# VH-VL binders against Putative hydroxypyruvate isomerase (Gip), part 29

Target 1, 264 residues: Putative hydroxypyruvate isomerase (Gip), of Drosophila melanogaster (Fruit fly) (p36951)
Amino acid sequence: MALKFAANLNFLFTERATSIAERIRLAHQNGFRAVEIPYPEGETSDVVSAVKETGVVVSLVNLAFDKSDDQLRFGSTSVPGSEKLFRSQLDATIDFARQVNCGKIHLTAGLFKGGQESDYTKTYTANLKIAADSLRASKMIGVIEPINKYAVPGYYMNSYSKAAGILADVAADNIQLLADLYHLQHLHGNVSKTLEEYKALIGHFQIAQVPHRHEPDVSGELDYGFVFKALQEFGYDGWIGCEYKPKTTTVEGLGWVSKLGYTL
Short names: E, the ipSAE of ESMFold2; O, the ipSAE of OpenDDE; V2, 0.75 times the mean of E and O plus 0.25 times the DockQ between their complexes.

## First folded at step 13 (VH-VL; framework fv_remtolumab_arm2)

Design L2 (from K2 with heavy chain N101T; at its last look DockQ between E and O 0.80; V2 from the best seeds 0.77)
Fold by ESMFold2, look of step 13:
Structure L2 (fold): chain C 264 residues (1-264), chain A 126 residues (1-126), chain B 107 residues (1-107)
Amino acid sequence: as target 1 above (264 residues)
Amino acid sequence: EVQLVQSGAEVKKPGSSVKVSCKASGYTFSDYAISWVRQAPGQGLEWMGWIIPYFGNADYAQKFQGRVTITADESTTTAYMELSGLTSDDTAVYYCAREATEYWTGYYSTHDFDYWGQGTTVTVSS
Amino acid sequence: EIVLTQSPDFQSVTPKEKVTITCRASQSIGSRLHWYQQKPDQPPKLLIKYASQSFSGVPSRFSGSGSGTDFTLTINGLEAEDAGTYYCHQSYSLPYTFGPGTKVDIK
């Protein structure tokens, strides 16, 4: 069946609007039926209202975060000493996700900024086990994303093999991988083989062209005509996050959807 | 150290144009939106428009549509505001301001004006 | 276009006393409300961002609160150097708008 695309609102419509609620309205006006959003700290009620007004699906919400701390601004899940903060952030994010009927939360790992990596791995695994229980109670899944070092230097979760090992230790079927093809190409390459290798673990996809992180149809390393057919064969029935930097404007860059044989 | 340094005062005739420059330093120019704000004598602050240098496009308040052009030059890290068809009502101090933007992250930008230029006085008289 | 109103228009205050300035938005703007101080012949300076977050280097006597439509700037223990005009600004939707300002003088 045809693939389904969601607008990532940390990236798309950023040239046209400042609030997440306004970006939701713009995504709807331009044919998107779904969005991915950050936890909208300080504006949750406005976002809930915009989702109700437009009827868009919220396909993914990022874990709430602490803007005041440079180590925690990319997530708290792996960071030793932040366990109480993580649980508070998880509870707030689940509560918000419930209000917008979102079933997927990105459990952002945070930055490794000193100390022993084994302490981070211990914290991460423990927090993911607790998250698995809380998310299951709310009929939700959590996803973890390997992110390349060129995009976020020091990001704790930066390897597919590390992610797989941790997921095996967590042993919960509602904690899964987020495969962002932009990061996957930087981290591993061999896209078709890598997707086959990690198939059983993958629960969400995001796309951008490599190396400049623009639209799927710009010149680059990935043939998205081929990749999209592979995703259809994969049997994924969720939304695919469009997490790319518009080359010009968001709307001017949407031609790839119909050009590659799809609709929003 | 973030600095915004604007061009000097201007005296203009009605019907002419003015172009004010805003030289930015101390940060990555393309990552931050720049707004233009004016203040007529004894009056409050009035937003004119913005530009995000990364995208190269600008947006303007309705009042100024068709008269204002905001541009940015990455090579000189300078933003410009040009206002045409000047009248005495355009006599004001014109400010540039940097916006707190943090695109391409797991969270959103706040868009407060954290650093301001010193202001450029434009006087329109016959 | 989102309209911001401020109260009071003017306040003359004895040193060391508390100053309270309110800003009201014509619709919800979440926490996207910022406060600036402007002294004569100077550009505005950011004091409080995102409703309640102090900007770097701002004295602790300045604080902000509120969300949605109702916001407050508080100066707890006014100093002579705090005389000036205070503006609120919303960054929720374009066009950005400012409140009309509140002038604060020392008695």
Scores: ipSAE 0.764, ipTM 0.889, lowest interface PAE 1.2, mean pLDDT 93
Fold by OpenDDE, look of step 13:
Structure L2 (fold): chain C 264 residues (1-264), chain A 126 residues (1-126), chain B 107 residues (1-107)
Amino acid sequence: as target 1 above (264 residues)
Amino acid sequence: EVQLVQSGAEVKKPGSSVKVSCKASGYTFSDYAISWVRQAPGQGLEWMGWIIPYFGNADYAQKFQGRVTITADESTTTAYMELSGLTSDDTAVYYCAREATEYWTGYYSTHDFDYWGQGTTVTVSS
Amino acid sequence: EIVLTQSPDFQSVTPKEKVTITCRASQSIGSRLHWYQQKPDQPPKLLIKYASQSFSGVPSRFSGSGSGTDFTLTINGLEAEDAGTYYCHQSYSLPYTFGPGTKVDIK
C-alpha cells in the first residue's frame, strides 16, 4: 500500500508565505495532493477558494483557537470555564471543514496552567463527548494528540496512556488518536510497540525527525525507512501529515520523498 | 528584556554597498524572524525583507531582489542587511524589527513587529 | 502586493478629543492588520496587533477594530504625548506593506 503525504502548513512553506491560502498554492505547486491547516481565522473564504483552485485535499484542520489569550492559543477543549468558547470554536471549525470537504478535525486540548488536573480531565472528556455528537452529525471524526513538553510546555494532553483513558471514557468511535511520531518518540519511545499497543485508537499520523523536528531523512533518532514500512504494514490508508520544520527551505527538503522511495 | 541594537550611521558613495547589523538580545534568537524596514526622509515605511534564523532562509521584496542580502549569525545573535548598488534613493533610516512569530511551536503566527532597533541612518551622496 | 490606504493623512486635534484613523486594504486580510506609532527621530512602536489586540504597555485609550478590508484605530482622549505619525501594517501576504501614515498634531 502506497503511503500518502500531506503538507502541514503550520510548518511547511512558512518561509515563503504567510497566508494559509498562499501556502496551499505553494504546496500544490510542489506536488502535494493534500494539506493540513490551522483554522484560518479571517481567511476562510480565501482558503476555500485556494482549495477549489488547486484541488488539494484538506486532510486535517485544527480547531479554531483564541489568538488573543496565551492560555487558550493551544486550544480550549480541556480548559475549565471555557466550555462555551469551545462550543463556538467547534461550530466554526465544523462549518469551515464542511466548506473544504475536510472530514477530520484536530481537537486541540490547551494548556494546563495550574489547579486540579482532574478538572481539566473532566472538562476535556465532556467537551469531547459534545464534539463526538457534533462531528458525527457532519460525518467527521475528531482526533486528539499527545504533545511533548519540549514542543509545547504545559500542554494538557501529554501522554498516550492519558489519551487512551480519555478516549475510553468518551467512548465514541469517531474520536480517535493522532499519533505524531515526533511527539511519540519524545514522550514514550519504543515506537513500533507503542503503535501496536494503541493501534485500535489511532486515526491519524504525522511525522518529523527527532530531536530537531526536521525532514524524515535527516539524521536523527528515527529510521523512517523502517518506520514507513511499519506504517504500511499497519494498514494506514490515510494522509500522513508532514509536520516538520524544514532544515533549510521546504522545497529543498522535499528530496526525502524520492530518497526514501516514495512519491507525493 | 528584548532589545535590538543596530550599527551606527553610514555615509556611502553611489555604487557602493552598505552592511547594517542588528544585535538581538533578551529572547531566543532562532525562534523569531527578523524583518528589515527602511524609511526615507519624510516618507513612510517600506518593508525590504526578512530572515528566519532557525531555518537560515531569507526572502525579499521584489524591489530589492538581487540587490539586498539578509543574513543571520546565531552565534552572535546578530542579523545583517547588505544593500548594494546604492543610489541617492537609498538614503534612509534602516530598521530591523522582530516579528512576533513563534516558529518553534508552529501553532502561532502573527508577524507583527513587536520590537524595533533604534534605526541606522544611511546617507548616499557623491 | 496588498495596498493599504489611510484616512485622514493629517489631523490636528485638541487634547482630550477622540481621534479616529482608518486603514483600508486593497483585498481582505482578515485580522492581520497592525498599528504603530512613530514619533520624530524614533522607531515605530507597536500599539495594536491583529486588528484589536493591545500590545503590552499601551495605554487603554488606544483601541483597534475591524476585519477584512476596513480597520480603525481609535484614541479615546488624546494626550499631548500622542502626537506623532500612525501607520497600519498588513502581514497577510508578502511583501509586507504599510499604510502611508496619519500625522496627528496637538492644537
Scores: ipSAE 0.825, ipTM 0.910, lowest interface PAE 0.6, mean pLDDT 95
ESMFold2 (binder alone), look of step 13: mean pLDDT 91; pTM 0.934
ESMFold2, look of step 14: ipSAE 0.727; ipTM 0.873
ESMFold2 (binder alone), look of step 14: mean pLDDT 92; pTM 0.940
OpenDDE, look of step 14: ipSAE 0.797; ipTM 0.902

Design L3 (from K1 with heavy chain N57D; at its last look DockQ between E and O 0.73; V2 from the best seeds 0.75)
Fold by ESMFold2, look of step 13:
Structure L3 (fold): chain C 264 residues (1-264), chain A 126 residues (1-126), chain B 107 residues (1-107)
Amino acid sequence: as target 1 above (264 residues)
Amino acid sequence: EVQLVQSGAEVKKPGSSVKVSCKASGYTFSDYAISWVRQAPGQGLEWMGWIIPYFGDADYAQKFQGRVTITADESTTTAYMELSGLTSDDTAVYYCAREANEYWTGYYDTHDFDYWGQGTTVTVSS
Amino acid sequence: EIVLTQSPDFQSVTPKEKVTITCRASQSIGSRLHWYQQKPDQPPKLLIKYASQSFSGVPSRFSGSGSGTDFTLTINGLEAEDAGTYYCHQSYSLPYTFGPGTKVDIK
């Protein structure tokens, strides 16, 4: 199966535009057929219009979050006491995702800021069970992502074994793992075995080179020629999020696509 | 805490250049854009251009294209704005301002100007 | 380039009364409209970000509303220290632009 690449608009085209709607237009103009976006609070109508005009696929939407709260700025899903807020954010994100025909929502975990970790795990598991029901009603999948401490200090979901244990407890086939290879290498390494171990749980992939989080073809720890072949052999048919820091500009850095044998 | 401290006032002759510095502290310099905004006496605010220090490239308002150069030095966490071909119309207070968006964390924010330098008065007089 | 206009240019207001300042954008900018206060001989200071979000430390008498093209800054119960010039600013697209300002004096 040929691999399909989406532009993550928290990272790509950021040197050219500030609004997600403008980044969508730039991604389309530069050959991307799909994008990943945050929930665009306060801008949803502009983003819906840009998606309709361009025809891009929205492959992933991040859960709505509170821009003004320090603990909740990276999600609410695990945060005790925020259960009503989480449900409101989930409903808003699902409603938006339907408008752009997006079938995947990243259920961002939030920050661990002290207290008992068991309370966070209990909240996270309960909220994921609720999310599973709501997402299933809309024919959507939720994904959870282990994120390394160098990218987001204090992020609750920071381990593949923790993620797998929680997914087993949630026991819902539409709550799956987001495997970001940049984070995977920082958290675990042993990429081939790790991908094999978690293959059945994985519902989404994102890529960046390690350690500096640039394009796949810059010098670094990961051989993306090998990794992409492994994804094809595993039969992955979804979109792969390009969530990397352009080394120069987004467009100047796209040469890796054709160099590694793919097209946008 | 976040601070932007600018270089001191300057008096310049028409036709010369001025280079204003903006020393940043209290945050990760490379991850936030710095904008330059000027204000002529008794007038409003005018955006001149921006730089995200991580990229090293700047963008400018069309009015200033060809006369303004905005740069950043990560090692000293200092942004610079240089304006050439000065005329009396360039007499103004020049501000640097930090944009509220921390790139590279996946955190998409509002891009308002949350912190401002104290301003640098540039007077162009013959 | 997105043009912002403000109304009124100037107003003189009795203390404790309400001040209303409007800003209009030449195209939709979502909620990416911010309000700044500038007192004499000082840099601008952020009051309201993202149309309606109060910045840290800003008194509750300041509020913002609107989306798309029409935005309002409201001061409910003007205080003497609120005298100054108020600017709107859009962060929707480059180049960034400001409104021309609204000067507020105490009557």
Scores: ipSAE 0.773, ipTM 0.886, lowest interface PAE 1.3, mean pLDDT 93
Fold by OpenDDE, look of step 14:
Structure L3 (fold): chain C 264 residues (1-264), chain A 126 residues (1-126), chain B 107 residues (1-107)
Amino acid sequence: as target 1 above (264 residues)
Amino acid sequence: EVQLVQSGAEVKKPGSSVKVSCKASGYTFSDYAISWVRQAPGQGLEWMGWIIPYFGDADYAQKFQGRVTITADESTTTAYMELSGLTSDDTAVYYCAREANEYWTGYYDTHDFDYWGQGTTVTVSS
Amino acid sequence: EIVLTQSPDFQSVTPKEKVTITCRASQSIGSRLHWYQQKPDQPPKLLIKYASQSFSGVPSRFSGSGSGTDFTLTINGLEAEDAGTYYCHQSYSLPYTFGPGTKVDIK
């Protein structure tokens, strides 16, 4: 089974393009057949046009969020008191995702800024249940992602065990786990066994080298030759998000694909 | 507090080069792009190029390709803009500006110029 | 490159009056349009980012609206200190470009 790679446009092509639409075009020009994107606030029509023009698959869309709020810029889904905002953001994101035929939404959790963590858990669980129903109606799935504290200090969803507990409580088969191997290594290590442990929950993969979050072929803690073989054995047939910091430029770094024996 | 402090005024002869510095402070230098914008006397604003200090690789407006070099020194948190082959048309105030772009968060980026240097006047005259 | 135009070029306004400045892009730029204020011998200052978001410290009398190709900066109740030149800026694609500016004077 051939692995499929998607360009995460929060990280790739940022040095050459600013709008999401332009980054989509760059990704396409460089051989990508799929992209992961943020919710393109104010640019939805342009992105739709770019997707149509290029024919790339939108494999993942991040939930709409409030850039002006320090707590909400990383999501509202877990933030107590932001339930109405979350619902609005969810609806907007679903509407956009439908337009670009994206079936997967990253339900960003937001930051834990103090108080009782149980309140965030309660809010997150409740909102994810709401999301599950809305996404199901649109034949979409939602994913939640454990993110390490070095990348995003204070991020509420910062544990695979926490994620598993949340997903168990949500009890919806269309709410799944996003396993970013960069974060997984930082959080837990023991990548192969951890993936096996949470296999039934995982609905999406993203990659970056550790610890500096560069391309897979850059020297680091993970042997991606081995890891990619493991993913093939895992049976994952979805798009793998390339969410890494190019060490030099995005284009120069893309050599890792062929170097490791794959194609875009 | 975010601050961009530029080098002093320059008087140059035609054909010479000028190098303007922009010392940044009050934020993580490598995580934000810096753009250079110039303004001729009584004229509007013109974008020249930008650099993401982490990469050290700049991109330029086509008009200045081959004539401008933008660099960044992370150790001193200073960005530089060097312009060669100066003519009278290059007489302007040159600004460095931080782009409101927190790179590598994985969630969003912005590209508005939220903070500016005080400007460096470059006068090219015979 | 994306060309930005502004209207009007110049406006002389009585204090407390409403000021409206428009910026038009040669193509759609979504909401990636920003507004700056520049006073003589000073660098530009960010007023509005992404069409409608006020920058920190900007008085509430400043507001922005629009999307796609047409944008508007509004000053509700011009103050004497608001005299200056206002520029729109697009960050949708490289190269970045600015509008030609709108000079606002106080009568």
Scores: ipSAE 0.843, ipTM 0.914, lowest interface PAE 0.5, mean pLDDT 95
ESMFold2 (binder alone), look of step 13: mean pLDDT 91; pTM 0.932
OpenDDE, look of step 13: ipSAE 0.822; ipTM 0.909
ESMFold2, look of step 14: ipSAE 0.678; ipTM 0.853
ESMFold2 (binder alone), look of step 14: mean pLDDT 91; pTM 0.924

Design L4 (from K1 with light chain Q53R; at its last look DockQ between E and O 0.46; V2 from the best seeds 0.70)
Fold by OpenDDE, look of step 13:
Order: C-alpha cells, then sequence, then structure tokens
Structure L4 (fold): chain C 264 residues (1-264), chain A 126 residues (1-126), chain B 107 residues (1-107)
C-alpha cells in the first residue's frame, strides 16, 4: 500500500504565503494532492476557491478557535464553562468542512489552566459526545491528539492513555485518535509497540523528525525508513500530515519524499 | 525583554544610498519576521518590506522593488534595510518592527507588529 | 493592495469621554486587523492585535471589535495620556497596509 502525504499548511509554505489559500496553491504546485489546514477564519471563501481551483483534497481541518482570547487559542473543547463556544465553533467548522468536502476534523482540546483536571475531563467527554453526533450526521469523523508539553505547555490532551480513556468513555466509532509521531516520541517513545497498542483507535497520522521537528530524512531519533514501512504494514490508507518545520525551505526539503522511496 | 535598537540618524545626498540597521535582542531572532515601515514628516505609516531570518527570504512593496534590499544576520541578530537612489521623497523616519508570529505552533500567523525600533531619521537634501 | 480607511480623521475629546475610531477594509480581511497608538516623536505602539486582543500592558479602557471589512477601536474614558494618532493595519495579504490614521486631541 502506497503512503499518501498531505501538506500541513500551518507549518509548510509559510515562508512566502500569508494566506491559507495561497499556501494551498503552493502545495499543489509542488506536487501535493492533499492539505491539512487550520480553520480559516474570515478566509473560508478564498480557501474554498483555492481548493476548487487546484483540486487538492482537504484531509484535515482544525476546529475553529477563539482568536480573541489567548487562553482559548488551543481550543475550548475541554475548558469548563466554554461549552456554548465549543458548539458554535463545531458548527462553523462542520459547515466549512462540508464546503471543501473534508471528512475529518481535529477537535482541539485546549489548555489546562488550573483547577480540577476532572472537570476538564468531564467537559471534554461531554463535548466530544456532542461532536460525535454532529459529525456522524455529516458523515465526518473527529480526531483528538495527544500533544507533548514541550510543544504546547499546559495542553490538556497530553497522554495516549488519557486519550484512550476519553475515547472509551465517549464510545463513538467516529471519534478517533490522531497519532503525531513527533508528539508520540516525545511523550513516551516505543513507537512500534505504541502504534500496535492503540491501533484500533488511530484514525490519522502526522509526521515530523525528533527532536527538532524537521523533515523525516533529517538526522533524529526516528528512522522514518523503518517507520513508514511500519505504517504500510499497519494498513493505514489515509493521508499522512506533514507537520514539520522545514530545515531550510519547504521546497528544498521536499527531497525527503523521493529519497525515502515515496511519491507525493 | 524584547528590544529593537536601530542605527543613528542619516543625512544623505540625492542619488546616494542609506543602510539602516536594527539590532534585535530578548527573543529567538530567527523565528520572527522583521518588517520595515517608514513615515514621512507629518504623514502616515508605509510598509516597505519584510524578512524572515530563519528562511532568509525578503519581500518588498512594489513601490520599492529594485531599490530596497532587506537582509538579516543571524550571527549578530541584526536586520538591515538598504535604500538606493535616494530623493527628497525618501526623507522619513524608518522603523523596524517585529512581527508577532507564532511560527511552528500551528495556530497563529497574524503578523502584527508587537515591538518597534526607536526609528531612524533619514534626511535627503542637496 | 488592500486599502484601509479610517474615520474620523481628527477628534477632539474631553477627558473621560468615550472615543470610537472606525477602520474599513476594501475587502474582507477576517480578523487580521491591528491597532496602534503613536505619540509625537515616538514609534507606534501595538494596542489591539487580531481585531479584539489587547496587547500586554495596554489599559483595559482600550478595546477592539469587528471582522470582515469593518472594525472599531474604542477608548472607554479617554485619559490625557491617550492623546496621539491611531492607525489600523492589515496583515491579511502583502503588501501590508495601514489606515491613514486618526488624530485624537484632548479638549
Amino acid sequence: as target 1 above (264 residues)
Amino acid sequence: EVQLVQSGAEVKKPGSSVKVSCKASGYTFSDYAISWVRQAPGQGLEWMGWIIPYFGNADYAQKFQGRVTITADESTTTAYMELSGLTSDDTAVYYCAREANEYWTGYYDTHDFDYWGQGTTVTVSS
Amino acid sequence: EIVLTQSPDFQSVTPKEKVTITCRASQSIGSRLHWYQQKPDQPPKLLIKYASRSFSGVPSRFSGSGSGTDFTLTINGLEAEDAGTYYCHQSYSLPYTFGPGTKVDIK
């Protein structure tokens, strides 16, 4: 099974393009057939146009978030008292996702700012259940992502075991796990066995080298030659998000694809 | 503390060039774009161009293309703006400004100018 | 390029009065609109980022609102120290552009 790669446009093509729409065009020009994007607040029409123009697949959209509050910039899904905001963000994201025919939404958890973690767990679980119903009606899936503390200090969803527990409580087959190998390595390593352990829950993959979060072929803790073979054996047929920081430029770094024996 | 310290005032003849420096400190220089903005006496703000030190790429307003060069030296955490073919219309205060971009976080790239240099007065007179 | 306009051009205000400054963009820029304050012989200072986020250290009397094409900066209870020129700025696309500025004087 051939691996498929999507350009994460929060990280790639940021050096020359200021809008998501332009980054989509750049990704397409450089051979990408799919992209991952943030929710394009105020830019939705431009993004829709760019997607139609290029024909790229939108493989993942991040949940809309409150850009007026720095404390909610990483999501509100787990934040007690922000249930109404979450619902509005979810609706907006689903509406946009439909326009670009995206079937997968990253349900960002938000920051743990203190208090009782159990309250965040309760809020997160409840909101994910709501999301499950809404997404099912739209034939979409939601994914949750464990993120390491070095990348996002205070991020609520910071453990694979935590994620598994949450997903068990949510008990919806259309809420799944996003396995970012960069975060996975930082959190507890043991990549092969961890992927095996959580295989039934994983619905999306993203990649970056560790520890500096560059291209897969850059020297680091992960052997992506091995890892990609493992993913092929895993049977993953979805898009793999390229969420890495280019070591030099995005375009110059894309040589990793052919170097490792793959194509975009 | 984030600081941008610019070079001193310049007096130039028409046809000459000026190079203004902007020394940055208090943050990771490579990870934040630097913009140059000028302000003629009694006038508003005009964006000239920007550079992202990490990538080394610069882009310019069309008005200044071919006449302005923006560079960055990561070893000294200093950005430069060179403007050639000076005329009296180039008399202005020139500012460098850091763009508030959370590169590599995956969430924000708003490019607001959160910190400014003190400005460099460039006077072009015969 | 995206053109920004401001209203009013000038305003003379009594202390403690409410000040409202508007900025309009020639096209939708989402929330990528920022506000700056500039006093004589000083560089601009960031007040509001991304339409409604207060920058660190900015007094609570300053607030921003709006999205798309219409934006507003509000000063709830003008202080004497607030005299200066206020500029809006868009970062939606290159080239970056500024509004023409609104000068606020204390009456």
Scores: ipSAE 0.773, ipTM 0.887, lowest interface PAE 0.7, mean pLDDT 95
Fold by ESMFold2, look of step 13:
Structure L4 (fold): chain C 264 residues (1-264), chain A 126 residues (1-126), chain B 107 residues (1-107)
Amino acid sequence: as target 1 above (264 residues)
Amino acid sequence: EVQLVQSGAEVKKPGSSVKVSCKASGYTFSDYAISWVRQAPGQGLEWMGWIIPYFGNADYAQKFQGRVTITADESTTTAYMELSGLTSDDTAVYYCAREANEYWTGYYDTHDFDYWGQGTTVTVSS
Amino acid sequence: EIVLTQSPDFQSVTPKEKVTITCRASQSIGSRLHWYQQKPDQPPKLLIKYASRSFSGVPSRFSGSGSGTDFTLTINGLEAEDAGTYYCHQSYSLPYTFGPGTKVDIK
């Protein structure tokens, strides 16, 4: 079970291109067989064309965002009162994901900006149950991601134990955990035991080095030689998202792949 | 508030070079690209190149490749554009502009030019 | 390199009338088309971003539409202070390009 790496295009090739379609072409030109992308509102046909031209796998699509509202700029899934918007965003994202043969959607939680957390948890759980049904009908899975406060201040989904509790309440086998090792180290630590603890829930991985969120092989808190072997033993056969800030340029920083014994 | 303040007007002789500064304030300098745009008298807008200060690398329009150098100094939050081999055709107002995309937040944004410097007039005459 | 064209090059318009400016791209650019207004002796000012999103503080009489290759800027009820030159700009791929401009004068 060789590890498979996807370029996260919110982060990689950002120094060379502005549109997702152009970043897809650059990722392909530089050896990536897969990408992770946001829902490309206003540009879906151009992104579909770029995917067809290159043949890249789209391993993950982020749920559409409402960029006009500060609370909703990182997702709607947990935000009370946004249930109709969430359903519309989910439907649009599923329709796009079908066009690019993507089976996995990140159900971005949104920001907690006041009110009672319990209301957010009720909304989040209800919306995830709705998502589970819609995604199952399309043979897709949804993932939720605990995100640390240094990356996104105020993000609702900020704890692995909270995520696990919510997933238990949702009780759907197609709503799973996205384990981003960068966030995991900030939020929980004890990476090997934490991965073992949450193994049954995890359906997607992303990587970056800690603390500066650069390439896996820069100096930092995580030994990715060890971590990658742990992921292989984990039995994960999906794509691993490379969601890191290039220390110089994307391409100059790709040496870690071969250095650690892998290929794109 | 976001501000871009440029250096003053310049009069240059053909064959020389000019270096225009763009002092940025009111935001995290390293996380936004700065573009340079020029406008000859009575003419339209022409993009010259950009830099994302975090990377330190610049990209240029092909017309200016080999003549333009765009740099950034994070310690002074200042971007620079240097144009060499000046001719009378380079007489223009030179603008810096900030791009609307904050890198590293996970946003995929529009990259429009939301804030502009006041412009620097460069006159090339013998 | 993506070429943008604009139409018309120039128009002289009676106040309170509707102004329509078009921008055409040489290839699809999705919605990555932005509109700027430039008044004499001033830097350009952003009006509309991403084809149709109004920038903060821009009067509601300005609106944008279109996607792909054909885009429109509309001024519904021209006012005297709207005289100036209007440019489209694509941020789809590098190098960025601008349209040649449309000059709008008050008749």
Scores: ipSAE 0.787, ipTM 0.894, lowest interface PAE 1.3, mean pLDDT 93
ESMFold2 (binder alone), look of step 13: mean pLDDT 91; pTM 0.937

